# Miniprotein binders against Ribose-phosphate pyrophosphokinase 1 (prs1), part 22

Target 1, 284 residues: Ribose-phosphate pyrophosphokinase 1 (prs1), of Archaeoglobus fulgidus (o29666)
Amino acid sequence: MVILVGGTNGLMALKVAKISGLPLCYSHVDRYPDGEKYFRFASNIDGEDVVIFNSMHPNPDEIIFETLLIAETAYSNGARSVTCVFPYFAYARSLDTVKGEALPIKTVVKVLKAAGVKKIITVDFHLQENVFGVEHVDLTGMEKLAEYCLEEFSDSFTVLAPDEKAAFWAEKFAAKANCDVVALRKIRIDAENVIIDDLRTGVEGDVVIVDDIVSTGGTVCQAARIAKRAGARRVFVACTHAILARDAMMRILESGIEDIVSTDTILSPVSHVSVADVIASALS
Short names: E, the ipSAE of ESMFold2; O, the ipSAE of OpenDDE; V2, 0.75 times the mean of E and O plus 0.25 times the DockQ between their complexes.

## First folded at step 16 (miniprotein)

Design x5 (from w3 with W46Y; at its last fold request DockQ between E and O 0.88; V2 from the best seeds 0.83)
Fold by OpenDDE base, fold request of step 17:
Structure x5 (fold): chain B 284 residues (1-284), chain A 112 residues (1-112)
Amino acid sequence: as target 1 above (284 residues)
Amino acid sequence: SPEDKIEELLQLIEKLIDRIEKLAEKIKGDPRELLKEIYELAEAIYRLFDELLKLGNPDIAEEVLQLAEAILDLLEEIYRLARQGSPEKLRDKIKRLAELIQTLADKLEQLS
């Protein structure tokens, strides 16, 4: 097994290789002036199980194509198998569609399979199930996030899931932190109006809002406001994947959130937790 | 050519250093603008790491790995300090960031 360096998550690849002791395979990756991708393995990979690292941010379309290109090139050069590590996996927000609407995850899965990908590893995959039709290992950053929060935020807190779906991750987080979980319930009145059920029972002390992805910050900001109104002392946020644009961070800062932590699945100024060791353990 | 790519990256680093230095001028300005700039700068640095690793040079990769942790930590600190409104400490960290990025350039030149 060799870990490929050359994707959008090259630093993660290096860290994982160092921790696991797995050998590295380097590559030359570039773009022509017209935008076409160039890729070449820097070493012989004949007979090797190749591991590709690519977090699907910020350009998921490009990253997916690059992954396909690398996978097919690996096999054309004699690779035994290709495993893809997608710490953040994009296009996995929903399995539901209306008539005429695209289901991107179906397309992504199809093309990955067509390229010969044999195994997929993710971190806190949003769909919470294997949709790939190949071997899938979903790892979690929640335990590491919980450890960080206990050390850096508060020694005692209540975990708040901003919606019912987030309860899945919040429970993992809370189990590690040995604390209680409260889940907010999203009541959809109509396609446009979502009412979040209030913390009717109140909350005491510090609160950590836990979710897998924070994108626009809207969900966590709303949860923070609810928590504050319910009596929370301080409100923190922990998430695996911080897709936080600068404007999202401003919203978070203005919402009464004390601090936010994420993992290095997506590098950001708040990525204080590394999941490299978690990934390394899954590969070794 | 690989040489051309290295030169391109060196130029990119020079631009980044300039941006880092200019960031210091924004410390007394609008905090929102400062945070925005920090975020954009961080993203550019993350991309730089990826591009350096895409050269396929093991020696360069090792240097990136050695410096990346310090740079990443420093970016986090800069962000935190900017958020907290600590101008003096922030200035020092910004200076240190520029130095680390320059070190990366120096190593790139040496290993190319």
Scores: ipSAE 0.810, ipTM 0.913, lowest interface PAE 0.6, mean pLDDT 92
Fold by ESMFold2, fold request of step 17:
Structure x5 (fold): chain B 284 residues (1-284), chain A 112 residues (1-112)
Amino acid sequence: as target 1 above (284 residues)
Amino acid sequence: SPEDKIEELLQLIEKLIDRIEKLAEKIKGDPRELLKEIYELAEAIYRLFDELLKLGNPDIAEEVLQLAEAILDLLEEIYRLARQGSPEKLRDKIKRLAELIQTLADKLEQLS
């Protein structure tokens, strides 16, 4: 088994290789003047099980196509198998569509399978189930996020899930932190707009809002306002994947949220918690 | 070609170092603009790691791994200090960041 260097969030690949002791293989990735991708292996991978690392942010379409090129090229050069590690997997918003909407996860899964990907490893995959039709291992950063929050934010807090779906991750976090979870209810206003229903009880002390993804920050800012109205002292945010536009980060900081932490599935100034060791263990 | 890519990356690093050095001029300005620039600079540096790794050169990959912890820690610390308004400590950390990024440029020049 060899770990390919040259994808998006390639530092994760380097860290995982160092922790696991697995060898690296190298590639040259470039673009022609017209924008077409160039890819070539710079290592002999004949007979090898190749592991591709690609976090699907900020350019998911480009990263997905790159992954297809790499997988096909690996087999053309004698690879025995291709495993993909996607620390963040894009296009996994929902399995439900309204009339006329694309279901992008179905498309992405089809092309990954067609390229010969045999195994997929993710961290806190949003859909929480195997949609791939190939071997899938979904890992979690929630325990490591909980450890960080206990050490760096507060030694005692309530965990707040901003919706029922987030309760899944919030419960894993809270079990490690040995604290209670309070889940808010999302009320759908229209197809793309929801609000968070009020808390049924008051909250005292510090609160950590936990979710897998923080994108625009709207849901965590609403959850923070609700927590503050209910009596929270300080409100923090912990998430696996901090997508955050620059505006979202400023919006969060200006909303009265004390601090935010994420894992390094997407690197940022707040990605203080590494999941490289969790991924390395899954490859061993 | 690999040589064309190295030259492109050296130009990108030069621009990044200029942006890092100019960050000091924003310390006394609007805190929101300072935080925005630090965040965008961090994203550019994370992308630089990926671009360096795309060269397919084991010596460059080793250099990235060796420097990454210090660079990541500095970016996180710079962001934290900018949020807290600590200008003297911030200037020192900005200078150290520029020095570490220059080390990546020096390595590229040696391998070209």
Scores: ipSAE 0.818, ipTM 0.917, lowest interface PAE 0.9, mean pLDDT 90
ESMFold2, look of step 16: ipSAE 0.740; ipTM 0.880
ESMFold2 (binder alone), look of step 16: mean pLDDT 84; pTM 0.842
OpenDDE base, look of step 16: ipSAE 0.756; ipTM 0.886
ESMFold2, fold request of step 17: ipSAE 0.787, 0.671; ipTM 0.907, 0.852
ESMFold2 (binder alone), fold request of step 17: mean pLDDT 85, 85, 84; pTM 0.848, 0.848, 0.846
OpenDDE base, fold request of step 17: ipSAE 0.801, 0.797; ipTM 0.908, 0.907

Design x6 (at its last look DockQ between E and O 0.87; V2 from the best seeds 0.70)
Fold by OpenDDE base, look of step 16:
Structure x6 (fold): chain B 284 residues (1-284), chain A 116 residues (1-116)
Amino acid sequence: as target 1 above (284 residues)
Amino acid sequence: SPEEEYKEKIEELLQLIEKLIDRIEKLAEKIKGDPRELLKEIYELAEAIWRLFDELLKLGNPDIAEEVLQLAEAILDLLEEIYRLARQGSPEKLRDKIKRLAELIQTLADKLEQLS
């Protein structure tokens, strides 16, 4: 088994290789002026199980195509199998569609399989199930996030899930932190407007809002306001995948959130927790 | 030739690093400005550094990869500190950290130059 260096989040690949002791495989990756991608293996991979690292941020379409290209090229150069590690996996927000609406996850899964990908590893995959039709291992950053929060944020807190689906991750987090979970209820009024039910009971002490993805920050900001109104002393945020734009970060800071932490599935200024050891254990 | 293309890519990366260092050094001038603007700049700088790491690793050079791995943790920690200090409004400490960041990024440039 060899770990390819050349995709997105290459730092993760290096860390995993160092921890696991697995050898590295190198590649030359570039773009032509017209935008076409160039890829070439710089190492011999004949007979090897090749592991590709590619978090699907910030350009999921491009990264998906790159992954396909690398996978097929690996087999053309004698690879025995291809495993894809997607610490962050995009296009996995929903399986629900309306008439005429695309379901990108179906297409993504189809082409990955067609390219010969044999195994997929993710971290806190949003759909919480195997949709790939191949071997799938979903890892979690929640335990590591919980450890960080206990050390850096507060020695005692209540975990707040901003919606019912987030409770899945919040429970994993809370189990490690040995604390209670409160879940907010989302009530969809229409396609654009979501109301979060108020906390029925007051909250004492510090609160950590836990979710898998923080994108625009709108959801966590709303949850923070609810927590503060309910009597929370300090409000923190922990998430696996921080898809935070600059404006999102400012929004979070202005909402009364004391601090935020994420994992290195997507590198950001708040990526203080590494899941490289978790991934390394899954490969070893 | 592949060799020529490789050299050209190294030169491009060196130019990118130079621009980043200049940008880092200019942060010192913004410390007394609007805190929101400062945080914005730090955030964008961090993203640029992440992209630099990816581009360096795409060279397929083991020596560069090792250098990135050795420095990455220090750079990441430093960026975190810079971000926190910017939020807290500690200009003196912030200046020292910004200077250190420029030095770490320069180390990457020095390594690249050895390969050119």
Scores: ipSAE 0.606, ipTM 0.827, lowest interface PAE 1.0, mean pLDDT 90
Fold by ESMFold2, look of step 16:
Structure x6 (fold): chain B 284 residues (1-284), chain A 116 residues (1-116)
Amino acid sequence: as target 1 above (284 residues)
Amino acid sequence: SPEEEYKEKIEELLQLIEKLIDRIEKLAEKIKGDPRELLKEIYELAEAIWRLFDELLKLGNPDIAEEVLQLAEAILDLLEEIYRLARQGSPEKLRDKIKRLAELIQTLADKLEQLS
């Protein structure tokens, strides 16, 4: 088994190789002047099981195509199998659609299977189930995030899930932190409008808002306002995947959130919690 | 030829590094500016640094990959500290850390020139 460095999450690949002791292979990845991808293995991978690292951010469509190109090239050069590690997997918003909507996860799964990907490893996969039709291992960063929050944010806090779906991850986090979770609920006012239900009772002390993904920050900022109104002393955010789209860091700064931490599935100034050891264990 | 394309890529990356260092030094000049502007610029700088690392790793050179791995921890630590100092308004320490970041990025340029 060899770990390919030449994907879009090459630093994670290097960290995982160092922790696991697995050998590395290298590639030259570039673009022609017209924008077409260029790829070449720089190591002999004949007979090897190749592991590709590609976090699907910030350009998920380009990164998905790159993964297909690398996988096909690996087999053309004699690879025995291809495993893909997607620390952040895009296009996993929902399995439910309205009439006429694309269901992009089905498209992505179809092309990954067609490229011969035999095993997929993810971290805190949003759909929470195997949709791939191949071996899938979903890992979690929630225990490591909880450890970080206890050591660096507060030694005692309430865990707040910003909605009922986030409760799944918030409960994993809270189990490690030995505390209860409180979940906010969306209340439908009419066919097109929803609001978040206020906390039923006050809250005292520190609060950590937990979710798998923070994108534009709107959901966590709203949850933080509710927590503050309910009496929270300090409000923090922990998430696995900090996308931080559309100036989310500025919005979080303005909201009264004390700090935010994420894992390194997406690199940022707040990606202080590495999941490289969790991934390394899954490859052994 | 592949040799010419590789050398052209190295030159491109050296130019990107020079622009990145200039950007870091200009950030140091802005320490008295709007704290929100500094945090946004720090976020964008971190993204640029990680994009640079990805491009360096895509060269397929093991010596460059080892240098990236060794420097990444120090650069991550500096970026975390720069982020916190910018939030807290510690201008003298912030300038020192930004200058150190430029020095570490220069080390990447030196290594790329020497090993290519």
Scores: ipSAE 0.697, ipTM 0.852, lowest interface PAE 1.5, mean pLDDT 86
ESMFold2 (binder alone), look of step 16: mean pLDDT 84; pTM 0.835

## First folded at step 17 (miniprotein)

Design y1 (from x5 with K36M; at its last look DockQ between E and O 0.90; V2 from the best seeds 0.80)
Fold by ESMFold2, look of step 17:
Structure y1 (fold): chain B 284 residues (1-284), chain A 112 residues (1-112)
Amino acid sequence: as target 1 above (284 residues)
Amino acid sequence: SPEDKIEELLQLIEKLIDRIEKLAEKIKGDPRELLMEIYELAEAIYRLFDELLKLGNPDIAEEVLQLAEAILDLLEEIYRLARQGSPEKLRDKIKRLAELIQTLADKLEQLS
């Protein structure tokens, strides 16, 4: 088994290789003058099981296509199998569609299978189920996030899930932190508008809002407001995948949220929690 | 092509160092603009790591691995100091970040 250096999120590949002791293979990735991708293995991978690392952010379409090129090139050069580690997997928003709406996860899965990807490893995959039709291992950053929050944010807090789906991750986090969990629910105002319902009971002390993904920040800001109204002293945010734009980060900081932390599935100034050791253990 | 790519990356690093050094001019300005630039700069640095690793050179990969922890820690410190409004401490950290990024450029120049 060899770990490819040179895909998107190559620092993760290096860290995982160092922790696991697995050998590296190298590649040259570039573009032709007309913008087409160039890829070549720089190491002999004949007979090897190749592991590709690609977090699908910020350009998921480009990164998916790159993964397809690498996988097919690996087989053309004698690879025995291709495993993909997608620390953040895009296009996993929902399995429910309205008439005429694309279901992009179906397309992505189809092309990955066609390229010969044999096994997929993810971290806190949003759909919480195997949609791939190949071997899938979903890892979690929630225990590492809980350890960080206990050490760096507060030694005692209540965990708040901003909606019912987030309760899945919030419970994993809370079990490690030995904390209570409160879940909020969404109330539909009309077909296009939803709000988060107020808490039915008070919340005392520090609160950590936990979710897998924070994107625009609107949901966590509303959850923080609800927690403050219910009596929370300080409110923090922990998430696996921080898909933050500069406006989202400013919105979060201006909302009275004390701080935010994420894992390194997407690197940012708040990605203080590494999941490299969790991934390395899954490859051993 | 490899020599052209190294030259392209050296130009990218030169621009990045200039942006890092110009952060010092924003310390006493609008805190929102300072934090926005820090985030954009961090994203550019993370993209630089990926581009360096795409060269397929083991010596560059080792240099990136050795420096990445220090660079990431420094970006975290710069982010926290920018939130706290500590101008003298922030200036020192910005200067150190530029020095670490220059070390990557020096390594690339040794290969070309």
Scores: ipSAE 0.729, ipTM 0.870, lowest interface PAE 1.3, mean pLDDT 88
Fold by OpenDDE base, look of step 17:
Structure y1 (fold): chain B 284 residues (1-284), chain A 112 residues (1-112)
Amino acid sequence: as target 1 above (284 residues)
Amino acid sequence: SPEDKIEELLQLIEKLIDRIEKLAEKIKGDPRELLMEIYELAEAIYRLFDELLKLGNPDIAEEVLQLAEAILDLLEEIYRLARQGSPEKLRDKIKRLAELIQTLADKLEQLS
C-alpha cells in the first residue's frame, strides 16, 4: 500500500504516512493555460494498493474529476486497487429530490465506481450510511473533538444538537465526553421556512453545539441564541467539517459563541483537531 | 516546465509575505477587517502548501511537512490573538509568520 501525495489534501496524506509508516508515492499535478488538468505519477506503482487523499473542498467538481483521472491512471499503470480517502465528502446533503431536480450523490457514486475505486474512507459522512456500492469506512472526529473541548473549553458541559439529524453526531461526541445531549427540533412550516423549537427545560452551565458540518453558520448561530435564552453560561461549537467563509465566521463570533473548533478535514484557523491518526489507524 | 512553476510559486510567496507584513498595519484598525484578512491569508497559505506538494518533489514535501505544523499553529494563534485584541503579541506573531514563509521560499530556491 502506498499513499499518494497529490490533489488538495497533500498535508493530510503526509501526516498519515508519517504516523502509519506507509510509503509515499508522489505525483505531478498541474494545469495548462487553457485550464486542462495534467497528472503524472512520479514513481512506479505497479502492483500497489494506491490510496488517494482528496477532501472535496473548496472545488468539489474539480476534485471529483481529479480523483477519477488519478484512479484510472493508477490502474493503467498497474495498480492493484485504488482506495479513496475523502475526509470531507461533498454532495452528500440529501438523498431526496423533487421532480426535475438533480441528485448529485448518485452521479458521484456512479463515476467513482466506474473509475474502479474499490474502497472509500470518509470522516463523519453526512448521509450516515454506505451509498457507494463498494466498501465504505466512515471514521469519526467526534471523539477527538470531545477530548479537545474537555481540555480547552470546559470541564463540564451539555451537548446541544442544533437539529434532529445532528443528534447522531452529538451522541458520539457526548459518549466520549460522558455528558448529556439535548436536541433541538426543526419544525418545517413550509418548503422555505424552518423554525427551531425552543429549549423548554432550560439549560444550565456551558453548552457545546455539535454538528458534522458548519457552512454558513446560520444553524449554529440560531442554536446558540436558543441556548443563551435557555440559560446557558457559555456556548461553544464543535464540528468536523468547517466550510466557513469569512462572513460565516463573523456571524458566529457576533452570535455570542465563545469559541469554535473543527478538524483538519478542511483546514481553517479553527482546525485545532487532527484526524490524521484516526485515518492512519484505519489504513494500517 | 517545473522550473517555471517553481518561479511562479516563489513569486506567490513573495506576494504572501508582503500581505503578511501589511497585516501588521491593520492591527489598530477595524477588528473585523483584520480577522477577514487573516482568514484570507490563511486560505492562501493552505493553497500554497497544496501547490508545493503538487510539484512531486520528495525533498520539497519534507520541508513543507517540517514547516507546516508551525505555520498552521501560528495562523491559529494569530487568529485567536486578533479576536482577543492583543496587539503587541499579535505583531510578534505576524512577524514570525513572515519569517517562516520566507524560510519556505529559501528552501524552495535551494531545492530548485
Scores: ipSAE 0.793, ipTM 0.898, lowest interface PAE 0.6, mean pLDDT 92
ESMFold2 (binder alone), look of step 17: mean pLDDT 85; pTM 0.846

Design y2 (from x5 with L35F; at its last look DockQ between E and O 0.82; V2 from the best seeds 0.77)
Fold by ESMFold2, look of step 17:
Structure y2 (fold): chain B 284 residues (1-284), chain A 112 residues (1-112)
Amino acid sequence: as target 1 above (284 residues)
Amino acid sequence: SPEDKIEELLQLIEKLIDRIEKLAEKIKGDPRELFKEIYELAEAIYRLFDELLKLGNPDIAEEVLQLAEAILDLLEEIYRLARQGSPEKLRDKIKRLAELIQTLADKLEQLS
């Protein structure tokens, strides 16, 4: 089994290889003048089980196509199998569609299978189920995030899930932190807008808002305002995947959130919690 | 060619160092006004790591691994100091970031 270096978040691949003791292989990735991708293995991978690392951010379409190109090239060069590690997996927004809408996760799964991907490893996959039709291992960063929050944010806090779906991750976090969980409820204003309902009871002390993904920050900022109105002293945010789109970092800091932390599935100024050891254990 | 790509990355690094040094000069009062620029700088540095690793060169990959921990720790310190409104210490850390990025550039030149 060899780990390919050169994908998105390639530093994760390097860290995982060092922790696991698995050998590395290398590739040259470039572009032709017209923008088409160039790819070539720079290592002999004949007879090897190849592990591809690609976090699907910031350009998920490009990264998905790159993954297909690498997987097919690996087989053409004698690879026995291809496993993909996607620390952040995009296009996992929902399985529910209205008429006429695409369901992109179905397309992504189909092309990954067609390229011969045998096993997929993710961290805190948003859909919370195997949609891939191949072996899928979903890992969690929530225990690592809980350890960080206890050490660096507060030694005592309540965990707040910004909606009922986030409760899944908030409960994993809280089990490690040995603390209570409160979940907020979304109220739909119209077809395109929702708000988070106020808490029915007060909260005291420090609060950590927990979710798998923070993108624009709107949801966590609303949850923080609700927590503050309910009596929270300090409010923090912990998430696995910090997308932080469209100036989210500034919105979060201006909303009265004391601090935010994420894992290194997506590198950012707040990605202080590594999941490399969790991934390395899954490749044993 | 690989040599052309390394030259492109060295030019990108030179521009990045210039951005870092200009940012350090802007720190005269409350540095929280510069959070967006600090965040975008960090993102550019992370993308640079990926581009260097895409060269397919084991020696470059080892150099990235050796320097990345120091650079990531420094970016965390810069983030915390910017939140605390500590402009003197923040300026020193940003200047040190430029030094580490320059070290990476020098080592890439030696390997090319």
Scores: ipSAE 0.728, ipTM 0.866, lowest interface PAE 1.3, mean pLDDT 87
Fold by OpenDDE base, look of step 17:
Structure y2 (fold): chain B 284 residues (1-284), chain A 112 residues (1-112)
Amino acid sequence: as target 1 above (284 residues)
Amino acid sequence: SPEDKIEELLQLIEKLIDRIEKLAEKIKGDPRELFKEIYELAEAIYRLFDELLKLGNPDIAEEVLQLAEAILDLLEEIYRLARQGSPEKLRDKIKRLAELIQTLADKLEQLS
């Protein structure tokens, strides 16, 4: 088994290789002036199980295509198998569609399989199930996040899931932290308007809002406001994948959130927790 | 060519250093006003790491790995300080960031 250094997750690849002791193979990745992708393995991979690291951020379409290109090239050069590690996996927000609407996850899965990908490893995959039709291992950053929060934020807190779907992640987090979970309930008023049910029960002490992804910050900001109104002392946020834009971060700060932590599945100024060791353990 | 790509990256690094230095000079009042600029700079540096590793050079990769932790930690600290509104400490950290990025450039030049 060899770990490929390439794509948009090279640092993760290097860290995992160092921890696991697995050998590295390098690649030349470039783009022509017209925008076409160039890829070449820098070493012989004949007979090897190749592991590709590629978080699907910030350009998921490009990263998917790049992954396909690498996978097919690997087999063309004698690779025994291709495993893809997508610490962050995009296009996994929903399985539901309306008439005429695309379901990107089906397309992504189809092309990955067509390229010969044999195994997929993710970290806190949003759909919480195997949709790939191949071997899938979903790892979690929630335990590491919980450890961090206990050490750096508060020695005692209540975990708050900002919606029902987030409860899955919140429970994993809370299990490690040995604390209680409260889940907010989303109430759809109409097709366009969703309200979050207020915490009828007061919250005492510190609160950590837990979710797998924080994108615009809207959900966690709303949860923070609810927590504060319910009597929370301090409000923190922990998430695996921080897709935070600059404006999202400002919004979070303005909402009264004390601090936020994420993992290095996506590099950000709040990526204080590494999941490299978790991934390394899964490969070795 | 690989050589051309290295030159391109060196130029990119130079531009980043210039941005960092200019940012340091702008720190006079409330550093929260520079928050967006700091964020964009961090993103640019993350992308730089990716581009350096895409060269496929093991020696370069090793240097990146050695420096990346320090740079990433420093970026986090800079971001935190900007959030907290500590201009003096922030200025010092931003200057240190420029130094680390320059070190990366120096290593890249040596290996090219």
Scores: ipSAE 0.790, ipTM 0.900, lowest interface PAE 0.6, mean pLDDT 92
ESMFold2 (binder alone), look of step 17: mean pLDDT 84; pTM 0.829

